# VH-VL binders against q8ixk2r445to577: the designs that were tried, part 251

Target 1, 133 residues: q8ixk2r445to577
Amino acid sequence: FFGMLQNKGLTDYCFDYNPPDENQIVGHQVILYLCHGMGQNQFFEYTSQKEIRYNTHQPEGCIAVEAGMDTLIMHLCEETAPENQKFILQEDGSLFHEQSKKCVQAARKESSDSFVPLLRDCTNSDHQKWFFK
Short names: E, the ipSAE of ESMFold2; O, the ipSAE of OpenDDE; V2, 0.75 times the mean of E and O plus 0.25 times the DockQ between their complexes.

## First folded at step 13 (VH-VL)

Design qc20 (framework fv_cosibelimab; at its last look DockQ between E and O 0.81; V2 from the best seeds 0.00; counts 0 for: pae E 4.9 > 2)
Fold by OpenDDE, look of step 13:
Structure qc20 (fold): chain C 133 residues (1-133), chain A 120 residues (1-120), chain B 112 residues (1-112)
Amino acid sequence: as target 1 above (133 residues)
Amino acid sequence: EVQLVQSGAEVKKPGSSVKVSCKASGGTFSRWAISWVRQAPGQGLEWMGVIIPFFGTANYAQKFQGRVTITADESTSTAYMELSSLRSEDTAVYYCAKSRYYGRSSFDYWGQGTLVTVSS
Amino acid sequence: NFMLTQPHSVSESPGKTVTISCTRSSGSIAYNYVQWYQQRPGSAPTTVIYEDNQRPSGVPDRFSGSIDSSSNSASLTISGLKTEDEADYYCQSYDSSNKHWVFGGGTKLTVL
């Protein structure tokens, strides 16, 4: 699967990644923003290694969850996907992070009108359902 | 350093078409969004449209929809803007501008501009 | 859709501080970044403020950007005004509803 990764509950919002330096894509947080369908910062791929890959840049980035965090941070992809980069996109649309055993949920950023994907306990909420478009 | 170099000035008759080029250097052309912005004499900046070369996707301002075509050649790192059915009101300096991504990013580099004069 | 409104002109003496406003007609000014461009006569625009009120390298710290949500406006402030600052200044943002970039009408800054 590839393209925009869109949330079901938070209508018209997609995964979005915009590092401050286009030549250094690692270490920043993935956010949610209104889907534009133009690719680039909103283009992702779900791979056979269970990665969510940001592959419009070289080297390619893979979404990871760092220890003790609930945010999605961009890391470099590895030849073998590390455990903290493995996600399962379920048939019901839930996006499950294997290592933390939590689900990715669209959430409002604190003290902001912006939104971010965060790890939360898995529920049946549409805010935890995602699909590629 | 990133540079955008545009083609030279054009003089056109009403009803004709013009195609302006924008050659990029000093970076990865495929990663960028290339916009076209025009400025009529003594007037402000007006966004016309954008292309993402890597994807070949383009979007246009509603005002120019159906009359403007933006293309890109990744092999030559060149973007093009073609405006058809030219009118006297299309007389302006046309700029190409580079941005990091589609949406909230700035135009961090600009071409030198191309004067297009439409007159009978 | 929204528009960005700027004053047509502002003027001030060297060494003083000048502020140029940019008001968004609808939607929150803070939702999308506001960029600022400087354009000297006969030249292409150059970026002086981008994204989260950041300055590109080479732009002096005399230039600063701010957002006022109460007035739904952005502001470019130039302190220690110099003759070389005389130019047109444009604000710019992104309309996520129609996926268009939007420019303000521009402000002519005259250094007296």
Scores: ipSAE 0.865, ipTM 0.943, lowest interface PAE 0.6, mean pLDDT 96
Fold by ESMFold2, look of step 13:
Structure qc20 (fold): chain C 133 residues (1-133), chain A 120 residues (1-120), chain B 112 residues (1-112)
Amino acid sequence: as target 1 above (133 residues)
Amino acid sequence: EVQLVQSGAEVKKPGSSVKVSCKASGGTFSRWAISWVRQAPGQGLEWMGVIIPFFGTANYAQKFQGRVTITADESTSTAYMELSSLRSEDTAVYYCAKSRYYGRSSFDYWGQGTLVTVSS
Amino acid sequence: NFMLTQPHSVSESPGKTVTISCTRSSGSIAYNYVQWYQQRPGSAPTTVIYEDNQRPSGVPDRFSGSIDSSSNSASLTISGLKTEDEADYYCQSYDSSNKHWVFGGGTKLTVL
């Protein structure tokens, strides 16, 4: 799968990656933003290794969750996907983080009018349902 | 260092077309968002459209839809803007500009501008 | 579509403070970041403020940007005004509904 990774419950919002320096992509949080359909910073690829890749940069970025954290952070991809970079996009649309046993949920960022994907206990909420377009 | 170098000034007759080039260096041209912005003499800036070369995605301001075509050649790292059915009102300096990200960021690098004069 | 409206011109003496407004005609000014560009005669624009209130490297701290949701406007403020600040200034924002960038009409700053 590749394209815009959209949320079912928070309609018209996509995974978006906008690091302050386009040449230094490691260590910044993935956010949610209104889908624009132009690719680039909203273009992601879901790989056979269960990675969510950010291909607009060389070397490529892969979304990870650091131990004990609930935020989705950009790391560099590796030849063999580390456990913290493995997400299962399930048939029901849930995006399951295998290592933590939690699901990705669209959430409002505290003290902000912005939205971010966060790990939460898995539910049937549409805010935990995702699809590529 | 990112650099955008444009083709030279042109004088055109009404009803003809012009194609301005914008050669890029210092980065990964294929994934950039390259916009075209024009400025008539003594007037403000007017966004015309954008291309992201690798994704083949282009979008145009409604005012120019049907007259403007923005293309890119990845092998030469060059973007092009072609404006057809030229009128005297199209006399302007045409700039190319790079943003970091589509939809969220400033135009952080600009070409030097290309004067296109449409005159009988 | 929306428009960004700026005053046609502003003037102020060296050492003083000037503020240039940028009012959005429909939809919230806070929806997308506002950028500000400086353009000297005969030159391409350069960024002086991005993401509402951030300065690129090399832009002096006397340039600042702000957003006022109640008036649906952005402002560029230049304190300690210097003669080299004389230029045209443009605001810019993104129209997510039409996937276009929009420029304000521009403001000519005259340093008296």
Scores: ipSAE 0.187, ipTM 0.720, lowest interface PAE 4.9, mean pLDDT 88
ESMFold2 (binder alone), look of step 13: mean pLDDT 91; pTM 0.917

Design qc21 (framework fv_cosibelimab; at its last look DockQ between E and O 0.36; V2 from the best seeds 0.00; counts 0 for: pae E 8.5 > 2)
Fold by OpenDDE, look of step 13:
Structure qc21 (fold): chain C 133 residues (1-133), chain A 120 residues (1-120), chain B 112 residues (1-112)
Amino acid sequence: as target 1 above (133 residues)
Amino acid sequence: EVQLVQSGAEVKKPGSSVKVSCKASGGTFSRWAISWVRQAPGQGLEWMGVIIPHFGTANYAQKFQGRVTITADESTSTAYMELSSLRSEDTAVYYCAKSRYYGRSSFDYWGQGTLVTVSS
Amino acid sequence: NFMLTQPHSVSESPGKTVTISCTRSSGSIAYNYVQWYQQRPGSAPTTVIYEDNQRPSGVPDRFSGSIDSSSNSASLTISGLKTEDEADYYCQSYDSSNKHWVFGGGTKLTVL
């Protein structure tokens, strides 16, 4: 699966990644933003290694969850996907992070009108449903 | 350093078309969004459209929809803007501008501009 | 859709401070970043403020950007004004509803 990774509950919002330095793509947080369908900063790939890959840039980035955090941070992809980069996109649309045993949920960022994907306990909420478009 | 170099000035008749080029150097062309912005004499800046070369995706300002075509050649790191059905009001300096991504990013580099004069 | 409105012109003496406003007609000014461009006569625009009120390399710190949500406006402030600052200044933002970039009408800054 590849393209925009869009949330079901938070209508018209997609995964979005824009590092401050276009030559340094790792270490920043993935956000949610209105889907534009142009590719680039909203283009992701779900791979056979269970990665969510950001392959618009070289070297390619893979979404990871760092220890003790609930945010999605971009790391470099590895030859073998590390445990903190493994996600399961379920048939019901839930995006499950294997290591934390939590689901990715569209959430409002504190003290702002912006949104981010966060790890939360798995529910049947549409805010935890995702699909590629 | 990133540079955008545009083609030279054009003089066109009403009803004709013009195609302006923008050659990029000093960076990774495929990672960028290339916008076209024009400025009529003594007037402000007006966004016309954008292309993301790597994806071949383009979007246009509604004002120019159907009359402007933006393309890109990754092999030559060159973006193009073609404007058809030219009218006198299209007389302006046309700029290409580079941004890191589609949406909230700035135009961090600009071409030197191309004067297009439309007159009978 | 929204528009960005700037004053047509501002003027001040060297060494003083000037502020150029940019008011968004609808939607929150803070929702998308506001960029500022400087355009000297006969030249292409250059970026002086971008994204989260950041300055590009080479832009002096006497240039600064701010947002005022109460007035739904952004501001470019130039302190210690120099003759070389005489130029047109444009604000810009992104309209996520129609996926267009939007420019303000521009402000002519005259250094007296």
Scores: ipSAE 0.878, ipTM 0.947, lowest interface PAE 0.5, mean pLDDT 96
Fold by ESMFold2, look of step 13:
Structure qc21 (fold): chain C 133 residues (1-133), chain A 120 residues (1-120), chain B 112 residues (1-112)
Amino acid sequence: as target 1 above (133 residues)
Amino acid sequence: EVQLVQSGAEVKKPGSSVKVSCKASGGTFSRWAISWVRQAPGQGLEWMGVIIPHFGTANYAQKFQGRVTITADESTSTAYMELSSLRSEDTAVYYCAKSRYYGRSSFDYWGQGTLVTVSS
Amino acid sequence: NFMLTQPHSVSESPGKTVTISCTRSSGSIAYNYVQWYQQRPGSAPTTVIYEDNQRPSGVPDRFSGSIDSSSNSASLTISGLKTEDEADYYCQSYDSSNKHWVFGGGTKLTVL
């Protein structure tokens, strides 16, 4: 799959990556932003290695969750996807992180009106349901 | 290394059309934002429109809506800008430019420019 | 739609400092990043400032950018002026409502 990764529950919000330095795409948090379809910052590829890949720039980035964290951070893609970069987009729309055994949920960022994807215990909430557009 | 190479200068008559090409290399063309910007002699830069080749649809500045068509050919990594119903006021250098993000970043690579002269 | 207004020309001696303004006509200058481009005669523009105040690699640190919300303007400041800085300078910002880029009218910098 390739396109905008949209949340079912938080309608019209998509994965968005906007690193502060256009020459350094690693180490920053993925956010949720209103879907607009007019920029590459909302285009991701779900690969056969179960990566969520940001590949509109070289080197290519892959979404990861670091041990003990619940935030989605950009890492470099590797030839064989590391376990912390593997996500299963399930038939019911849930986005499962294999290493942590948790699901990606649209969440309100603490002390703000901004939204981010975070790992949470898996539920049947529409805030944990995702699809490519 | 990213490069944008444009087609050569053209001389056109009023009322005709021109199609300028912009050949990209050194990156993932289909996922770039390719804009067209023109500059009349002695004048400033004027944004005309943009395409992301993967999606194949373009946005145009209001001034050019209806006269400009921006397209992309992924198989040749080439963007095109066609301007119709040419007037003498359309005499300008036409640039293609690439940005990393639509709306969030600078135009980080520019073509060399294509002079289009509209005269009888 | 908004416009970005720049002075038509500025001039100053080598070694001195100039500031080129870029005033947004409606809506806040801070809503979207401002970029600055340098264009020497006969060449394509090149970026000297992006995202309000960031320099691309290879751009000297005597180039700086700033935002002033009270005057609704961005500024490009060039210190230690050199004759090679003689060029046209354009500010640029994004119009989120119309999904278009907007350029300022340009400023001719003369280094006397």
Scores: ipSAE 0.007, ipTM 0.585, lowest interface PAE 8.5, mean pLDDT 87
ESMFold2 (binder alone), look of step 13: mean pLDDT 91; pTM 0.932

Design qc22 (framework fv_cosibelimab; at its last look DockQ between E and O 0.75; V2 from the best seeds 0.00; counts 0 for: pae E 3.8 > 2)
Fold by OpenDDE, look of step 13:
Structure qc22 (fold): chain C 133 residues (1-133), chain A 120 residues (1-120), chain B 112 residues (1-112)
Amino acid sequence: as target 1 above (133 residues)
Amino acid sequence: EVQLVQSGAEVKKPGSSVKVSCKASGGTFSRWAISWVRQAPGQGLEWMGVIIPWFGTANYAQKFQGRVTITADESTSTAYMELSSLRSEDTAVYYCAKSRYYGRSSFDYWGQGTLVTVSS
Amino acid sequence: NFMLTQPHSVSESPGKTVTISCTRSSGSIAYNYVQWYQQRPGSAPTTVIYEDNQRPSGVPDRFSGSIDSSSNSASLTISGLKTEDEADYYCQSYDSSNKHYVFGGGTKLTVL
């Protein structure tokens, strides 16, 4: 699967990655923003290694969850996907992080009108359902 | 360093078409968003549209939809803007502008501009 | 859809501080980044403030950007004004509802 990764509950919002330095794509947080359908910072790929890959840049980035964190951070992809970069996109649309055993949920950023994907306990909420478009 | 070099000035008759080129260097053209912005004499900046060369996707300002076509050639790192059915009001300096990403990012580099004069 | 409104002109003497406002007509000014461009006579625009009020390399720190949510406006502030700062300044943002870039009308800064 590839393209925009859109949330079901938070209508018209997609995964979005826009690091401050286009030459340094790792270490920043993935956010949610209104889907524009133009690719680039809203183009992701779900791979056979269970990665969510940001492949519009070289080297390619892969979404990871750092220890003790609930945010999605961009890391470099590895030849073998590390455990903290493995996700399962379920048939019901839930996006499950294997290592933390939590689901990716669209959430409002504190003290902001912005939205971010965060790890939360898995529920049946549409805010935890995602699809590629 | 990134540089955008545009084609030379054009003089056109009403009803004709003009195609302006924008050649990029000093970076990865395919990763960028290339926008076209025009400026009529003594007036402000007006966004016309954008193309993402990698994806071949383009978006246009509603004002110019159906009359403007933006294309890109990755092999030559060149973007093009074609404006048809030219009117006297289309007389302006046309700029290409580069941004990192579509939407939130700034136009961090600009071409030198191309004067298009439409007169009978 | 929204518009960005700037004053037509501002003027100040060298060494002083000048502020140029950019007011968004609808929606929150903070929803999308506001960029600022400088355009000297006969030249193409250049970026002086971008995204989260950042300055490109080569732009002096006497240029700064700010956001005021209460007035739904962005501001470009130039301290220690120099003759070389005389130019037109444009604010710019992005309207995600119609996927259009939006420019302010521009402000002519005259250094007295």
Scores: ipSAE 0.756, ipTM 0.920, lowest interface PAE 0.7, mean pLDDT 95
Fold by ESMFold2, look of step 13:
Parts: sequence; structure tokens; C-alpha cells
Structure qc22 (fold): chain C 133 residues (1-133), chain A 120 residues (1-120), chain B 112 residues (1-112)
Amino acid sequence: as target 1 above (133 residues)
Amino acid sequence: EVQLVQSGAEVKKPGSSVKVSCKASGGTFSRWAISWVRQAPGQGLEWMGVIIPWFGTANYAQKFQGRVTITADESTSTAYMELSSLRSEDTAVYYCAKSRYYGRSSFDYWGQGTLVTVSS
Amino acid sequence: NFMLTQPHSVSESPGKTVTISCTRSSGSIAYNYVQWYQQRPGSAPTTVIYEDNQRPSGVPDRFSGSIDSSSNSASLTISGLKTEDEADYYCQSYDSSNKHYVFGGGTKLTVL
């Protein structure tokens, strides 16, 4: 799969990656932003290795979750996908992080009007359902 | 360093077309968001449209839909803006500009501008 | 579609402070980031504020940006005015529903 990774519950919001320095893509958090439909910073690829790849820059980024964290952070992809970079997009639309045994949920940042994808206990909420468009 | 270099000034007749080029260097052109922005004499900035070459996607301001075509040639790292059915009101300086990310970031690199004069 | 409205001109003496407003006509100013550009005569615009209140490298901290939800406006504030600040200033935002960029009408700053 590839394209805009959208949330079912938080309609019109897409995975979005906009590091402050476009030449230093590692170590920043993935966010949610209104879908613009043009690709680029909202274009992601789901690979056979269960990676969510950010292909807009070379070398490519892969979404990871660091141990003990619930945020989605950009790392460099590796030839063999590390466990913390493996996500299963289920038939029901849930996005399951294998290592943590948690699901990706659209969430509002604490005291903010911003939205981010976070790991949470898996539920049937539409905020945990994702699809590519 | 990112650099955008545009083609030279043009003088055109009403009803004709103009094609302005914008040659990019200093980065990964295919993944960039390149917009075109014009400025009539003594007037403000007006966004015309955008292309992201890798994705082949272009989007145009409603005012220019049907008259503007924005394209890119990855082999030469060059974006183009073609405006057809020219009128005197189209006399302006035309800029290409790069944003880091479409929809959020500012235009942080601009071409030098291309004056297009439409006169009888 | 929304418009961004700026005053046509402002003026102030060197060393003083000016504020240029940018009012959004419909929908909240807070929905989308506001950028600010400086344009000197004969030159292309340059960014002085991005993402509401951030300064690019090389822009002095006497330039600042802010958002006021109650007046539905953004502001560019320039303190310690210098004669080199004399320029046109444009605000810019993104129209999420039409997926297009929008510029304000521009403000001519005169430093006397």
C-alpha cells in the first residue's frame, strides 16, 4: 500500500511528516494534519516488511517507536526491518505495533489543538482505524 | 545551496501564450513543491499553482484554472508555467518558489522573477 | 475561500515599533499557519516569519509573529525599526478546503 495514510475517526487527517530541517529527517515526531492530496510530506508506503516508509527523501525514513514511548518517531530504514519499526495494518483497519502490542490512535495533544498518532491499548474506536487513499 | 533560476523577460501579444522556466539546483528537485506566484506592477503577490514533480501532481488557483499549465522535467530539474489566452492584466513579474512542505511551510526559496509584458 | 486583509501602509520612525495586522475573513486564523514575507523594491520576497511565530536563521529577533483568535488575525511586529526594514510585507496562509495558498494584499512599511 502507498499514498495518504488517513484516519477513519478523525476525518480528513493524514499522517504528516515535517521535520524542521528537511535534510535531517531522523528523530522528529510524526503528526496528523489536514490531507492536502498532493503526496510529498503526506506520502507513505506500507512495505512487505511491515514498515511505514517515508520515501520523500533519500535515504528513506521508517516510522519507529522507541522503547517505553508511545510516540511515532522517524528513524532511517534498515535492510532488515527492526522490531520497533514493524506495524501490522489489520483487515479491520487497525494499525498494530508488534513490539509494544498496542494500536496507533489519532489523539489530540494534551493542551493543544494539534493531533498526533500515539500508541494506545487496542480498541474498536474509529480513531484507531486507518486506510491508504 | 538551493537555487532557482528563471528564464528571461518576455513581451507577448494579447491572445498568445507564454512559458516561463524555473531551473532548480542544490537538492532533490523531484520531491520539491514548486509554486508559481505572480505580481502585477504595483500590486501584491498572487499564488497561481503548484507542482510536485515526483508525484506528477499539480494544483491551480481557481482564477487560473483552464489557462495555466504547470509542468516539470526531472531530467533537467526544471519546472515550467505556461499561461495561455494572455490579456493585458497578465502583465506581471512571475516567480517560482519552493516550499519545504506543501500546505504548511513558507516559500523559503524564490527565483529572481520573470517579467511578462502583454501589449498590443 | 477566505481573504487575508492587511493595512495598505504603515509608517514609523527608526528605533520605534510597528505592528502589521493580517485579518482572515472566514474560518479561524488558527486553522492554518501564517507566514510573513518581506519584499524590497526590485527583489523577490523573503521569509521573515513562518508557522505563526518562528524566525528563519538570519532574521533578527526584533521580528516577531503572533496570532489573536479573538480578532481572527495574525500580526507581524518589528521593534527597533531600522531604515533597512522599509519594504512591502505580505502575510500568507493555506486554504484547507480548496487546498490553495492565499496571500494578504500587502503592507508598505515606510521608515522615516
Scores: ipSAE 0.305, ipTM 0.769, lowest interface PAE 3.8, mean pLDDT 90
ESMFold2 (binder alone), look of step 13: mean pLDDT 91; pTM 0.933

Design qc23 (framework fv_cosibelimab; at its last look DockQ between E and O 0.87; V2 from the best seeds 0.00; counts 0 for: pae E 2.9 > 2)
Fold by ESMFold2, look of step 13:
Structure qc23 (fold): chain C 133 residues (1-133), chain A 120 residues (1-120), chain B 112 residues (1-112)
Amino acid sequence: as target 1 above (133 residues)
Amino acid sequence: EVQLVQSGAEVKKPGSSVKVSCKASGGTFSRWAISWVRQAPGQGLEWMGVIIPYFGTANYAQKFQGRVTITADESTSTAYMELSSLRSEDTAVYYCAKSRFYGRSAFDYWGQGTLVTVSS
Amino acid sequence: NFMLTQPHSVSESPGKTVTISCTRSSGSIAYNYVQWYQQRPGSAPTTVIYYDNQRPSGVPDRFSGSIDSSSNSASLTISGLKTEDEADYYCQSYDHSNKHWVFGGGTKLTVL
């Protein structure tokens, strides 16, 4: 799959990557932002290795979760996908992170109007349902 | 070093069209968001539209929809803006500009501008 | 859907501080980042502030940007004003409803 990775519960919000330096893509958090439909910083590819790839720049970025953390951070992709970069997009739309055994949820950042994808215990919430468009 | 170099000044009659070029260097042109912004004499900046060549996506300001066409040639790293059915009000300097990302980012590189004069 | 309104002109003496406002007509100014551009006569614009309050490399620290949610406005502040700061200044923000960029009307800064 490829395109805009959107949330069912938080409508019209997409995975968005907007690092402070467009040439240094590693180590910054993936956020949620209003979908613009133009590609580029909201364009992601779900690969056969279960990666969520950011191919807009070379070398490619892959979304990862560092051990003990709940935030989605950009790492460099590797030839074989590391376990912390593997996500299963289920038929029901849940996005399951294999290593942590948690699901990606759209969440409001504490005391803020901003939204981010975070790992949470898996539920039936529409805020844990994702699709490509 | 990113550079945007535009074609030279044009003098046009009402009802004709103009096609301005913007040649890019120093980066990965195909994945950029290249906008066109114009400025009439003594007036402010006005965004016209954008293209992202790699994704094949374009968007136009409503004011120019139907008269403006923005295209790109990836093999020459050149964007084009064509404005048809020209009127005297279209006399302006036309800039191409690159943003880092679509949406919230600034236009961080600008072409030198192309003066288009429309007179009868 | 929205407009960004700037004063047509401002003036101030060298060494003083000037503030140029940029007021959003509908929706919150805080929804999207505000950029500021400087344009000298005969030249293309250049960025002096991006992401509300960040300075590009080479822009003096006497330039600063801020957001005031109460007045629904952004501000560009230039302290220690120099004659070289005389230029037109434009604010800019993204319109997510139309997926467009919107510029303010521009402000001519005169340093007397």
Scores: ipSAE 0.410, ipTM 0.802, lowest interface PAE 2.9, mean pLDDT 90
Fold by OpenDDE, look of step 13:
Structure qc23 (fold): chain C 133 residues (1-133), chain A 120 residues (1-120), chain B 112 residues (1-112)
Amino acid sequence: as target 1 above (133 residues)
Amino acid sequence: EVQLVQSGAEVKKPGSSVKVSCKASGGTFSRWAISWVRQAPGQGLEWMGVIIPYFGTANYAQKFQGRVTITADESTSTAYMELSSLRSEDTAVYYCAKSRFYGRSAFDYWGQGTLVTVSS
Amino acid sequence: NFMLTQPHSVSESPGKTVTISCTRSSGSIAYNYVQWYQQRPGSAPTTVIYYDNQRPSGVPDRFSGSIDSSSNSASLTISGLKTEDEADYYCQSYDHSNKHWVFGGGTKLTVL
């Protein structure tokens, strides 16, 4: 699966990554933003290694969850996907992080009108449902 | 450093077409969004459209839809803007501009501009 | 759709501070950041402020951007005004409804 990774509950919002430096794509948080469908910062790929790749840049980035965190941070992809970069996009649309045993949920950023994907306990909420478009 | 170099000035008759080129250097052309912006004499900036070279997808301002075509050649790092059915009011300096991505990204580099004069 | 409205012109003496406003007609200006471009006579535009009120390399810290949500407007402030600052300034934002970029009408800054 590849393209925009869109949330079901938070209508018209997609995964979005726009690091401050286009030449340094590692270490920043993935956010949610209104879907534009033009690729680039909103183009992702779910791979057979259970990675969510940001692959329009070289080297390619893979979404990771750092220890003790609930945010999605961009790391470099590796030949063998590390445990903190493994996600399961389930048939029901839930995006499950294997290591934390939590689901990715669209949430409002604190003290902001913006939104971010955060790890939360898995529920049946549409805010935890995702699909590629 | 990133540079955008455009083709030279054009003089066109009404009803004809013009194609302006924008050659990029100093970076990864495929990662960018290339927009075209024009400026009539003594007037402000007007966004015309954009292309994402990597995907080959373009979007246009409603005002120019059906009359403008934006293309890109990744092998030569060159973007093109073709405007057809030219009118006198199309007389303007046309700029290409680079942005990091679609949406909130600024036009961080600009071409030097191409004057297109439409006159009988 | 929205429009961005700027004053046609502003003027001030060297060393002083000027502010150029950019008012968005609809939608939240705070959510969708505003960029500012400088255009000197006979030259192409250059970026002076981009999203999140950041300055590109080479732009002096005399240039700053701000957002006022209450008036739904952005502002470009130039302190310690210099003769070289004389130019046209354009604000810009992105319209998510039609996926288009929108420019303000431009402001001519004259250094007296």
Scores: ipSAE 0.798, ipTM 0.925, lowest interface PAE 0.7, mean pLDDT 94
ESMFold2 (binder alone), look of step 13: mean pLDDT 91; pTM 0.931

